# Designs tried in a protein design chat: VHH binders against Chlorophyllide a oxygenase, chloroplastic (CAO). Part 4

Target 1, 101 residues: Chlorophyllide a oxygenase, chloroplastic (CAO), of Arabidopsis thaliana (Mouse-ear cress) (q9mba1r221to321)
Amino acid sequence: WYPVAFTADLKHDTMVPIECFEQPWVIFRGEDGKPGCVRNTCAHRACPLDLGTVNEGRIQCPYHGWEYSTDGECKKMPSTKLLKVKIKSLPCLEQEGMIWI
Below, E stands for the ipSAE of ESMFold2; O stands for the ipSAE of OpenDDE; V2 stands for 0.75 times the mean of E and O plus 0.25 times the DockQ between their complexes.

## First folded at step 1 (VHH)

Design r6 (framework vhh_brivekimig_d4)
Fold by ESMFold2-Fast, scan of step 1:
Structure r6 (fold): chain B 101 residues (1-101), chain A 119 residues (1-119)
Amino acid sequence: as target 1 above (101 residues)
Amino acid sequence: EVQLVESGGGVVQPGGSLRLSCAASGFTFSSYEMSWVRQAPGKGPEWVSSISGSGWSTLYADSVKGRFTISRDNSKNTLYLQMNSLRPEDTALYYCAAPYYGDLEYDYSSQGTLVTVSS
């Protein structure tokens, strides 16, 4: 486990992009307030998710509005019938004023 | 498994040019949209450009419009980024990205390719 962000910097509607294991990731909070870490790449058109928004504990792709939960599962596809799609996620822990992965 | 291998980075002076390549394997390359993403030292990832599977449609970040050109050669399973009029602010590690599908396995050990623009 490595510290990647301060707890105070991760609010309910913010995102923290990081690089870990030589890949881009983004950290955001789920609806339960707990942090999650997913690959910073939307499954539709491979756009970075950190350019989007966090809405009700889901990170929303800026291109077509696809939404992902903290475990990387796609939960909403506004313009398409929902297909089972999942992006990579990492275990995420909040402890000692910091967020760890 | 999906594998993406970036190459073509290097050190160039401001105003110079570089051509990046991404060799793709493990999926039907021509059927998927592809993107270039970069990450500058100490900054978060920035989307640079995307291209449709057929190559008919392209999109660019405002910071690179008119300077960079994305293209692909589906017969060679290769994605390209032609970078012209390079600026110090373009210094970053560049990654090739493909959309994730649940029926594909991805190799996320890709290192990217480093581009340094300095005198």
Scores: ipSAE 0.000, ipTM 0.126, lowest interface PAE 13.5, mean pLDDT 76

Design r7 (framework vhh_brivekimig_d4)
Fold by ESMFold2-Fast, scan of step 1:
Structure r7 (fold): chain B 101 residues (1-101), chain A 120 residues (1-120)
Amino acid sequence: as target 1 above (101 residues)
Amino acid sequence: EVQLVESGGGVVQPGGSLRLSCAASGFTFSNYAMSWVRQAPGKGPEWVSSISSSGGYTLYADSVKGRFTISRDNSKNTLYLQMNSLRPEDTALYYCARELWYGEGYFDYSSQGTLVTVSS
């Protein structure tokens, strides 16, 4: 496990970008309040997700409005029809005032 | 305008064979990985197979390995799925899809789907 953020810094609508395993990741909270860690890259146009927003427990791509849950599953794609989209995610642990992956 | 148009669906008996084709237009076909995805009645979409932009690399779902073969002809802008030894559980609507990254299951365009029914 690797500590990546303080619990106090991760609010319901904030996100924390990190670099780990030689890849960009972003940490945010789901609707259940639990932290999740997903690849910091939207499947469409490869835009960074940390430039977007967190709404209703989903991280939203700033360019196309695609929304991802904490397990990396795409839940909304406003202007396109997709069959399957899931970005990579890592297990997260919230313990001792810190978030771990 | 990106278009993916399928053909080759139909009804076959168990153990039969069918070949699906997907004609691509509106983009440089040879620059993209392509996939086949299916959706069985009452189920969610299931990824079936992917092929790299060059055709040099292929991936298959465990349920179809050894029975299905994905291929492409970049000179004709066409993707194929050869389906052999078909089983009732292969009954589904089959889509061809353009991948953003090879083998990751990220799609931005798909066909409307063609029905494949395997029944006795």
Scores: ipSAE 0.000, ipTM 0.122, lowest interface PAE 12.9, mean pLDDT 76

Design r8 (framework vhh_brivekimig_d4)
Fold by ESMFold2-Fast, scan of step 1:
Structure r8 (fold): chain B 101 residues (1-101), chain A 121 residues (1-121)
Amino acid sequence: as target 1 above (101 residues)
Amino acid sequence: EVQLVESGGGVVQPGGSLRLSCAASGFTFSDYAMSWVRQAPGKGPEWVSSIYGSGGSTLYADSVKGRFTISRDNSKNTLYLQMNSLRPEDTALYYCATDWGYSEYYYMDVSSQGTLVTVSS
C-alpha cells in the first residue's frame, strides 16, 4: 500500500490524477463517499479521464460522456447502447488521513 | 489465452478491393468491441476502424470513411474489414485488436503476425 493523497484534498466530485506502478491512475469518490482508483484512460479511444468530471460518484470521459464507477465498470454510454466494458481499478483505502493504493 | 488470427491480405492494384478476416478465440467475443489497426512500412500504428460488441455501432478513421466497412459475426467469432477503392497509401500490415481501454481483460499482450496489404500499380 502506498499513500497517494490526503483525505482532505479529495473533495466530493473532484479527482486526483496520480502515477503509480509506472501507469497513470485517477482517484475519485463513489456515491458512498469512499475513494476509488481507476486507470486514467477511457475505453473509448483511450481518452484521459482526469480531463473530465466526477458526477454522482462516477468519473465521466470529457469527449464522449462515458461514465465509470469506482470499480472500473462503465455505467453510461451516451448516444450508444451499453456494452460490457470495464477499465482496470486498484484496491483503495482511506486510513490515517491519507488515501492508499 | 487470447488469439487473433488475421487473413485476407494480398497484392492489389489501385482502385481494387480486399476483404480481411480476423478469427478470435480465448475470450467471449460478443462482449468486447473490436478494432482494425494498420502499420505502414517505416511508420507507427494507425487506428482504422472499430465496431462495438453486439455490432450496429461503427467508427472509422477519416482516411478510410466511405471506402472501408467493418463488420462482425459473433456466431463465428470473426471480425471483417471490407476495403474498397484501395490506394497506395493503404499499403500496410493490418491487425485486429481488442485493447483500447486498458481494462484488465482488454489489456493483453496479443501476439499476431497481421495480414499484409500491398496496393501497387
Scores: ipSAE 0.000, ipTM 0.115, lowest interface PAE 13.6, mean pLDDT 73

Design r9 (framework vhh_brivekimig_d4)
Fold by ESMFold2-Fast, scan of step 1:
Structure r9 (fold): chain B 101 residues (1-101), chain A 120 residues (1-120)
Amino acid sequence: as target 1 above (101 residues)
Amino acid sequence: EVQLVESGGGVVQPGGSLRLSCAASGFTFSSYWMSWVRQAPGKGPEWVSSISSSGDYTLYADSVKGRFTISRDNSKNTLYLQMNSLRPEDTALYYCARYEGLDWYSFDYSSQGTLVTVSS
């Protein structure tokens, strides 16, 4: 486990981009309020997700509006049939005032 | 050094078929999503298709669905694009790109791509 963000810095509508394991990741909260960590790359156009928004527990790609849950599942694909798409995710813990992956 | 070398382009008549290949080296190919991107003369880059690291998930642009098939052979570090029912509007320089990581877009400029011309 690595500490990657302070609990207080991660609100319901914020995100924290990090670099870990030689890859870009982004941390955000799901609808249940728990933190999640997903690859900072949208599957549709390789757009960084940290340029987008967090809304209703999902991170949305700014290019085409693809939405991902905290486990990396694509839940919405505007203007595209919903396909089986999942970006990589890491387990997260929230403990001792910090978020760990 | 990451290297991506495209091949298989050529001149084909409307309705014809081509199979593009991308030979990858310098990284663990089986760990990355891979994509095909094209650039038509006088236009910006257009995403065509992507395939997951395992090959279990594939994504296609609406303009190519039902005509193009993306695939990969992780044992050979090779990405493929099977193009059927080609149209004049498919005329473009085709690039492959490593989909994960900050620099995927810069790989388009590091490779020369492979030219596909659909015409008489």
Scores: ipSAE 0.000, ipTM 0.132, lowest interface PAE 15.9, mean pLDDT 75

Design s10 (framework vhh_7sr4_2)
Fold by ESMFold2-Fast, scan of step 1:
Structure s10 (fold): chain B 101 residues (1-101), chain A 118 residues (1-118)
Amino acid sequence: as target 1 above (101 residues)
Amino acid sequence: EVKLVESGGGLVQPGGSLRLSCAASGSTFSINYMGWYRQTPGKQRDLVADITSEGSTKYGDSVKGRFTISRDNTKNTVYLQMNSLKPEDTAVYYCAAYDLWSGYTDYWGQGTQVTVSS
């Protein structure tokens, strides 16, 4: 486990981009308030997710509005049928004022 | 309709340098987001570097410290200076453009091949 962010820097509607394990990741909170860490890349067009928004506990890709939960599952695909799509995610833990992956 | 014209790819030896350019046309305003992605056969495209019209930059972990992204807002052109090239940088490099605040329309170039080999 590595500390990657302070809990105070991650609010309910914000995100924190990080670089770890030679890849870009982004940290955001789900609807339950718990942090999650997903690959900072939308599956549809490889767009950085940190350019998007956090909407109802999901990170929304700015390109076509694809939405991902904290475990990396795609939960919404505007203008297309929902396919079983998942981006990489890392285990994420919040303890002692810090977020760990 | 926005079109992206890429240039600057090619063959280079390890330790060499290349400069990629991408010019966007067909827009009356500065494009909010421009960036470079790369893809090797059988894999998804990965972020190399991106830049906003305000000058905020982001780099993929494997290129940080070796590559530099810059842009000319008056010409809607983005540049990628690639230094200390390694064989693992061999890929097709794609330019991307996107209007962050209005019209969620993305544009991609056709790609330019970069080969690092001796």
Scores: ipSAE 0.000, ipTM 0.113, lowest interface PAE 15.0, mean pLDDT 76

Design s11 (framework vhh_7sr4_2)
Fold by ESMFold2-Fast, scan of step 1:
Structure s11 (fold): chain B 101 residues (1-101), chain A 119 residues (1-119)
Amino acid sequence: as target 1 above (101 residues)
Amino acid sequence: EVKLVESGGGLVQPGGSLRLSCAASGFTLDYYAMGWYRQTPGKQRDLVADITSGGSTKYGDSVKGRFTISRDNTKNTVYLQMNSLKPEDTAVYYCAAEDWGRLYEYDYWGQGTQVTVSS
């Protein structure tokens, strides 16, 4: 486990981009308030997710509106048929005032 | 559309060398981890080598010291330099890219290139 962010910096509608394991990741909160960590890249178009928004516990790609839950599942594709798509996610833990992955 | 195309396979004698290339189209490699796997008929695919977007490498135990993986993001290409080839290296070699998709799997696979090591 590595500390990557302070609990106070991760609000219900914010996100924290990090670089870990030589890859870009982004941390955000799900609808249950728990933190999650997913690849900072929207599917196969490589759009950075940290340029988007957190909406209703999902991180939304700024260019196509694809939405991902904290476990990396794509939950919404506004302009196409929903495929079973999942981006990489890391186990994420919140304790002692910090977010750990 | 995303495509990975392998090249450089062929027939070589034991002790010889080959260099495989994997050219990606339809996306940029900047955020992708890339890997080479091989498969013999009737067996599962085995890891040969992989490389993260930052350049960290991992090798299968049977190829350490003989094979080298590298990447060139400006050319959207990943390479596998194979030295001191043995008959047991005979297999179809597959290129793979991972950004999203199935849990514990690479997201995109090439069609494979045959490597045959025989005298």
Scores: ipSAE 0.000, ipTM 0.130, lowest interface PAE 13.9, mean pLDDT 76

Design s12 (framework vhh_7sr4_2)
Fold by ESMFold2-Fast, scan of step 1:
Structure s12 (fold): chain B 101 residues (1-101), chain A 123 residues (1-123)
Amino acid sequence: as target 1 above (101 residues)
Amino acid sequence: EVKLVESGGGLVQPGGSLRLSCAASGSIFSINAMGWYRQTPGKQRDLVADITSGGSTKYGDSVKGRFTISRDNTKNTVYLQMNSLKPEDTAVYYCAAETYTYSGGYTYEYDYWGQGTQVTVSS
């Protein structure tokens, strides 16, 4: 496990971008309040997700509004309805005032 | 670390078909995109096709319309379906994987490469 953020710094509407395993990731909270860690890259056009927003437990890509849950599943595609898309996610643990991956 | 293992190369007649496979193992969660490059002796490597984890594809001009790249994210495997093969397609085909860097955006700079598989189109 690698410590990546303080629990106090991760609010319901904030995100923490990190680099781990030579790849960018972003940490945010799901609607259930639990942290998740997903690849900091939208599947469409590879836009960084940390430039977007967290809304109702989903991280939203700033380019076309694609939304991802904490497990990396794309839950909303405003302009596309035929695709099932999932970006990579890492196991995430919240313990002793810190978030670990 | 990512390890790439290629298969499916061989000898085929002009007009024939081959399907290449590339299986990724190791830190597969770090992979943003995978693709195929080819190299003929005395020439630089050329992009054949690539695909992102979300399914977006790009093809080299010489293969567009004849080759199809696809990805099975569950098996961490990329496939290259090669149709209407020509003698000019003879080359060593390399599988490559890209991890997304913090500079942002999609790139053609691949971090990991397979050992290559020979494709020969000849009668």
Scores: ipSAE 0.000, ipTM 0.090, lowest interface PAE 17.2, mean pLDDT 75

Design s13 (framework vhh_7sr4_2; at its last look DockQ between E and O 0.03; V2 from the best seeds 0.00; counts 0 for: pae E 13.4 > 2, unsure alone 57.0 < 65, grease 37 > 24.2, SAP .859 > .668, placed apart)
Fold by ESMFold2-Fast, scan of step 1:
Structure s13 (fold): chain B 101 residues (1-101), chain A 119 residues (1-119)
Amino acid sequence: as target 1 above (101 residues)
Amino acid sequence: EVKLVESGGGLVQPGGSLRLSCAASGSIFSEYAMGWYRQTPGKQRDLVADIYSGGYTKYGDSVKGRFTISRDNTKNTVYLQMNSLKPEDTAVYYCAAPEYGYDFWSDYWGQGTQVTVSS
C-alpha cells in the first residue's frame, strides 16, 4: 500500500491525478463516497480522464462523455448502445486522513 | 443530424482581435467536447482549442495566452476570442463537434470561416 493523496483533497466532485507504477491514474469518489483509483485513460480515443469531471460518483471522459465507476466499468456512453467496457482499476483504501493504493 | 455554422471571420490588422462563433444544431450534447481547428492551404488541420463539458480547455501551442475558447450550452454555441493576432494566424477556422456510434468515431465539421491577418 502506498499513500497517494490526502482525504481532505478528495471532495465528492473532485479528482486527484497521480503517477504510480510508471502509469497515470486518477482517484475519485464513487456514489458511496468511497475512493477509487482508475487508469487515467478513457477507452474511447485514450483521452485523459483527469481533464473531465466527476458526476454522481462517476468520472466522465471530456471528449465524448463516457462515464466510469470507481471499479473502472463504463456505465454510460451517450448516443450509443452501452458496451461492456472496463479500464484498469486498483484497490483503494481510505485510512488515517490519507488515500492508499 | 448535426450542423455547425461558423461566423465572425474577416480581415484584421496584426495586433487586432476577432471573435468567432459556432452555432450547433441537431443532436449535440452539453457533455461533449467542442472545438476550433484551422487549416492553411496545403497543410493538415491543426487544433486551435478544445473545450470540454466540465469547462476544461486545451490549446494549440501557437495560440496559448492569446486565444480563449468558451461555450454557452443553453445556445449550443462555442466562441473563440482571438487577441494579438499575427499574420501566421491567417487560415480557415473550422468548428468541430464529436459524433460516435458503437462501431465508429467521427467528428462533425462546419463549413469554415476565413480569418486573414494582414494590412
Scores: ipSAE 0.006, ipTM 0.159, lowest interface PAE 12.1, mean pLDDT 77
Fold by ESMFold2, look of step 2:
Structure s13 (fold): chain B 101 residues (1-101), chain A 119 residues (1-119)
Amino acid sequence: as target 1 above (101 residues)
Amino acid sequence: EVKLVESGGGLVQPGGSLRLSCAASGSIFSEYAMGWYRQTPGKQRDLVADIYSGGYTKYGDSVKGRFTISRDNTKNTVYLQMNSLKPEDTAVYYCAAPEYGYDFWSDYWGQGTQVTVSS
């Protein structure tokens, strides 16, 4: 486990971009308030997700509005039929005032 | 660990057909996109076709209408049917299972199969 952020830095509508395992990741809170860690790249045209928004526990890409849950599953594709698409995620734990991956 | 093995390449005349196969071992990839790419010497790999987990397909512009990608999840195999082949289709064809919209260390690639269209 690696500690990568403080609990106080991660609010329900914010995200924390990190770099770990030679890849960019972003941490945000899901609908249940638990943190999740997904790859910081939208599956559509590789837009960085940390430039978008967190809305109702989903991170939304600013380019075409694709939304991802904390497990990396794409939940919304506004301009196309929803395809079964998943971006990479990591296990994520909140404990002792910190967030671990 | 996943292993991808391409087969079905060979020499064909212009206007001919080939079917490429990509067999995956070690797991089932029904939940991920699979794709075919091709590379000529001295050039980067170009997209030929992708097939997504829900069955949606995407083709490179130069092969649209001539090539068809399909998958058989019971055999863990992806196929590329190539019709109306042209000399410009000559390349090494690679099967891949890259992460969506991005290449990184966990992407899987096969060894490649040569397709030659000549006459």
Scores: ipSAE 0.000, ipTM 0.121, lowest interface PAE 13.4, mean pLDDT 70
Fold by OpenDDE, look of step 2:
Structure s13 (fold): chain B 101 residues (1-101), chain A 119 residues (1-119)
Amino acid sequence: as target 1 above (101 residues)
Amino acid sequence: EVKLVESGGGLVQPGGSLRLSCAASGSIFSEYAMGWYRQTPGKQRDLVADIYSGGYTKYGDSVKGRFTISRDNTKNTVYLQMNSLKPEDTAVYYCAAPEYGYDFWSDYWGQGTQVTVSS
């Protein structure tokens, strides 16, 4: 486990982009309030997700509005039928004032 | 149009193993997530395992560590390796090309294959 962010920086409506394992990731709080970590790249057109918003525990891509949960599953595809899509995620936990992956 | 055909079901003793196969036709297989579901009479159809186009997998809680889903895009086939089978795994197993959303019945389904675990 590696500390990658401070708990204080991870609010319910904020996200923390990080570089880890030479890949871009983004940390945000899920619907249950627990932190999650997913690849900072939308599966649709590779837009960085940290440029978007956190909505009801899901991160929303600002490009076309695709939303992802903390496990990387796409939960919303505006203006199209929702298909089974998933981006990579990492185990994430909150402890001692830090977010760990 | 997508057609799914399951095979590999049967009768096994507790602790035994089975390997289910699902052959897909009529679509670009590699672009779709594939999944296995199971259903017993009078109960709802539940997710057993999904495998996404990128290879990520999701399992039902009751089968984690025992079942493994995989796919061969060159054969348009998805597999379910079932180990350490239990009587409670008895069900009709269905292959699906699942779509997310609230309309469960929008998924493409196979005809199903019976799996019976009994001593």
Scores: ipSAE 0.021, ipTM 0.348, lowest interface PAE 4.7, mean pLDDT 88
ESMFold2 (binder alone), look of step 2: mean pLDDT 75; pTM 0.763

Design s3 (framework vhh_7sr4_2)
Fold by ESMFold2-Fast, scan of step 1:
Structure s3 (fold): chain B 101 residues (1-101), chain A 118 residues (1-118)
Amino acid sequence: as target 1 above (101 residues)
Amino acid sequence: EVKLVESGGGLVQPGGSLRLSCAASGFTFSDYYMGWYRQTPGKQRDLVADIYSGGSTKYGDSVKGRFTISRDNTKNTVYLQMNSLKPEDTAVYYCAAEGYLWEDYDYWGQGTQVTVSS
C-alpha cells in the first residue's frame, strides 16, 4: 500500500491523476463517497480520463462521453448500446487523512 | 451511398492558411467521429485531428495550436482550419468518418492535396 493523495484534496467532483506501476491512474469518489482508482485511459481510443469530469460518482471521458464507476465498469456509452466494458482498477483505501493504493 | 467530399486544398506559402471542408452523406452524421488524416509519400496515414459529435476534439502533436477542427451537424460538414502552415504540412489530407466502436465501419474520402512551398 502506497499513499497517493490527501483525503482533503479529493472532493465529490474532483479527480487526482497519479502514476503507479509505470501506468497512469486516476482517483475519484463514487456515489457512496468512497475513493476508487482506475486506469487513466478510456477503453475506446485511449483518451486520458483525467481530462474529463466526475459527475454523480462516475468519471466521464472528455472525448467520447463514456462513463466509468470506481470499479472500472463502463456505465454509459452515449450514441451506442451499453456493452460490458471494464477498465483496470486498483484496491483503494482511505485512512489517516490519506488515500492509499 | 456513403460519400465524403473534400474541398479547400491547394498551394500556399509558408506561414499561410487554408480551410478544408468535408461534406458527408449517406449515414447518421451525429453517430460518427469526424476526422482529418494526412499522408506523405512513403509513410502511413497520421491523425491530424478528430471531433466527437458532442464537440470534444483531439489533435496530433505536430498541429496543436495551429489547426482547429470543427463540425456542423446541421450541414453534415466537418472543417479543418490550418494556420501557420509549414513545408512539413505538405501531404494529402483525408476526411474520415469513424465509428464509436471497434466493430463499426470507417469511411474515407478520396483526399485533397495540400502543398506548402515558396
Scores: ipSAE 0.000, ipTM 0.123, lowest interface PAE 13.0, mean pLDDT 79

Design s4 (framework vhh_7sr4_2)
Fold by ESMFold2-Fast, scan of step 1:
Structure s4 (fold): chain B 101 residues (1-101), chain A 118 residues (1-118)
Amino acid sequence: as target 1 above (101 residues)
Amino acid sequence: EVKLVESGGGLVQPGGSLRLSCAASGFIFSYNAMGWYRQTPGKQRDLVADITSYGSTKYGDSVKGRFTISRDNTKNTVYLQMNSLKPEDTAVYYCATEYWDSLYFDYWGQGTQVTVSS
């Protein structure tokens, strides 16, 4: 487990981009308030997700509005029919004032 | 190189009309779907309207009945006719394109500002 952020820095509808295991990741809270960690790239054109927003526990791509849950599943694709698409996610823990992956 | 250039934005009073144009180059325009999105500062981009290569159109819920998207393949231009404008329509409007069999838009213009205010 690696400490990657302080719990105080991961507020409601915010995100924290990190670089770990030589890859870009982004941390955000799901609807249950628990932190999740997903690859910081949209499944389609590798658009960075940290340029987007977090709304209702999902991270949204700024260009196409694709929404991802904390487990990496794409839950919404505006302007298209929803496809079964998943980006990589990591197990995430919140304890001792820090977020760990 | 794909290039999209928007024009026609400006300041208009509530209830007024504007027509946006997007001049496209660098691809075979008639094969591509075209779309309009809008964004207010600090908010995500919303779909306004799109039009497929064969002319099928789709509109965002907030603009249905007020806005009309159209295209002219002879001029490589897509248009957005905006009627009955409201203050909440104030945004930067972006033209976008995708490949004719694509599921999404991946090329964007620079944007044109539309302000609806008295």
Scores: ipSAE 0.000, ipTM 0.066, lowest interface PAE 16.4, mean pLDDT 79

Design s5 (framework vhh_7sr4_2)
Fold by ESMFold2-Fast, scan of step 1:
Structure s5 (fold): chain B 101 residues (1-101), chain A 119 residues (1-119)
Amino acid sequence: as target 1 above (101 residues)
Amino acid sequence: EVKLVESGGGLVQPGGSLRLSCAASGSIFSDNAMGWYRQTPGKQRDLVADISSGGYTKYGDSVKGRFTISRDNTKNTVYLQMNSLKPEDTAVYYCAVDTYYDYWGEDYWGQGTQVTVSS
């Protein structure tokens, strides 16, 4: 487990991009308020997700609005049929005032 | 519907520069990503550069550092500034817009403009 952010710095609409295991990741809160960590890359055209927003517990790609939950599932694809798409996610733990992956 | 019109192609010497322009008609330009692709005979179209509605850019590996994509939303135009041109850049260059409402790959394509780099 690596400490990557303070609990107080990760609010409902914020995100924390990190480099870990030689890959880009981004941390944000889901609908349940629990932190999650997903690959910082949208499945559509590989856009970095940290350039987008957190909307209703999902991280939204700034390119075409694809939205991902904390487990990496794509939950919304504007203007298209929702296909089963999942980006990689890491286990995430919140304790001792910090967020760990 | 959206209509794309490219301009600025031509013949240049190696090491020269060209600026391509793509004018889009229709009101969906500001909401959509715009890109430049190129095609040589017998090959598939390859991404040259792409720019989102918010200005996020992507480049093909062969053009990074030499080409710059930009957009002017007041003119509904996307540009490709091509510097340090090489014979390998010779191709037909196509402008494309990904419509927000037609994501399924119903891209609007221009007719293409020829770029030839030779002496």
Scores: ipSAE 0.000, ipTM 0.110, lowest interface PAE 14.8, mean pLDDT 76

Design s6 (framework vhh_7sr4_2)
Fold by ESMFold2-Fast, scan of step 1:
Order: structure tokens, then C-alpha cells, then sequence
Structure s6 (fold): chain B 101 residues (1-101), chain A 119 residues (1-119)
């Protein structure tokens, strides 16, 4: 487990991009308030997710609005029929004022 | 501090070739879309080409088949290979970092490099 952010810096509607294990990741909160960590890359045309937004516990790709939950599952594809798509995710632990992955 | 530095412009005869380079610094280059725009005095900027972080490319109709955009993430550089140049390709060419919400937009621009195609 590595500390990657302070809990106070990760608010309900924000995201924190990080580089860990020599890969880009982004941390955000689900609707339940718990942190999640996903690969900082949209499955659709590999757009960075940290250029997008967090809304209702999902991170939204800025190009076509593809939305991902904290476990990396694609939940919405506004411009296409929904297919089962999942990006890489890491376990997150929120403990002692910090977020760990 | 985000910085984009362009090079490779110049004077070339019709039918010639040039390769533009854009060296990027101050951000995680491999995570961002990059693009090339051009502007002629008195006209609006036109998108020439863009490339996603994953390497997928898109071209303006006037340059398809003649220009190729590519990137080297180990060198933090994006390239534009321009072949079969025509007088109407004369413009200032700008490198840009991609930022998108809805439609693709660009938030940082280089200084521009002049390309002149003339006999």
C-alpha cells in the first residue's frame, strides 16, 4: 500500500491524477463516498479521464461522455449502445487521513 | 509550466516535403491528445490533424493522404510529416495540447512555425 493523497484533498466531485507503478491513474469518489482508483485512460480512443468530470460517483470521459464507476466498469455510452467495457482499477483504502493504493 | 516548442518550418517548393516537430514539457505528455492547427493571415484557425494518447489519428479533409501526424512518448514530441505540399498549405502551423469536454478543444498552444510553399 502506498499513500497517494490526503482524504481532505479528495472532495465528493473532484479527482486526483497520480502516477504510480509507472502508469497514470486517477482517484475519485463513488456515490457512496468511498475512493476508487482507475487507469487514467478512456477505453474509447484512449482519451485521458482527468480532463473530464466527476458526477454522481462516476468519472466522465470528456470526448464522448463515456462514464466509469470506481471499479472501472463503463456505465454509460451516450453516443453508442452500451457494451460491457471495463478499464483497470486498483484497490483503495482510506485510513489515517490518507488514501492508499 | 506547460510549454510547447515547434520547429521544422521553412520555405519549400510545390511538391516538396517538410517535417514539423513539437517538443512538450511541464505535463504528462503520454496522457494527452495533441494536435496541429494552421492559420493564414485574415482567416480562422483550421485543425490540420490530431492524435489521441493511444495513437488514433484524425485529419482535415484538405490534407488527408498527404500529411501524417505521429507521436513519440519517450521524447515528449509530436510530429507532422507534410508531403506533396501545395501553395495553399502556406500558413503558420501551431502545436496544441488537447482538452475536451463535449467537443475537442485545445488549451495550450506553441509559438507557431511558418511554412511557405512557393516557387
Amino acid sequence: as target 1 above (101 residues)
Amino acid sequence: EVKLVESGGGLVQPGGSLRLSCAASGFTFSSYWMGWYRQTPGKQRDLVADITSGGDTKYGDSVKGRFTISRDNTKNTVYLQMNSLKPEDTAVYYCARGYSYGDLEFDYWGQGTQVTVSS
Scores: ipSAE 0.000, ipTM 0.106, lowest interface PAE 17.9, mean pLDDT 77

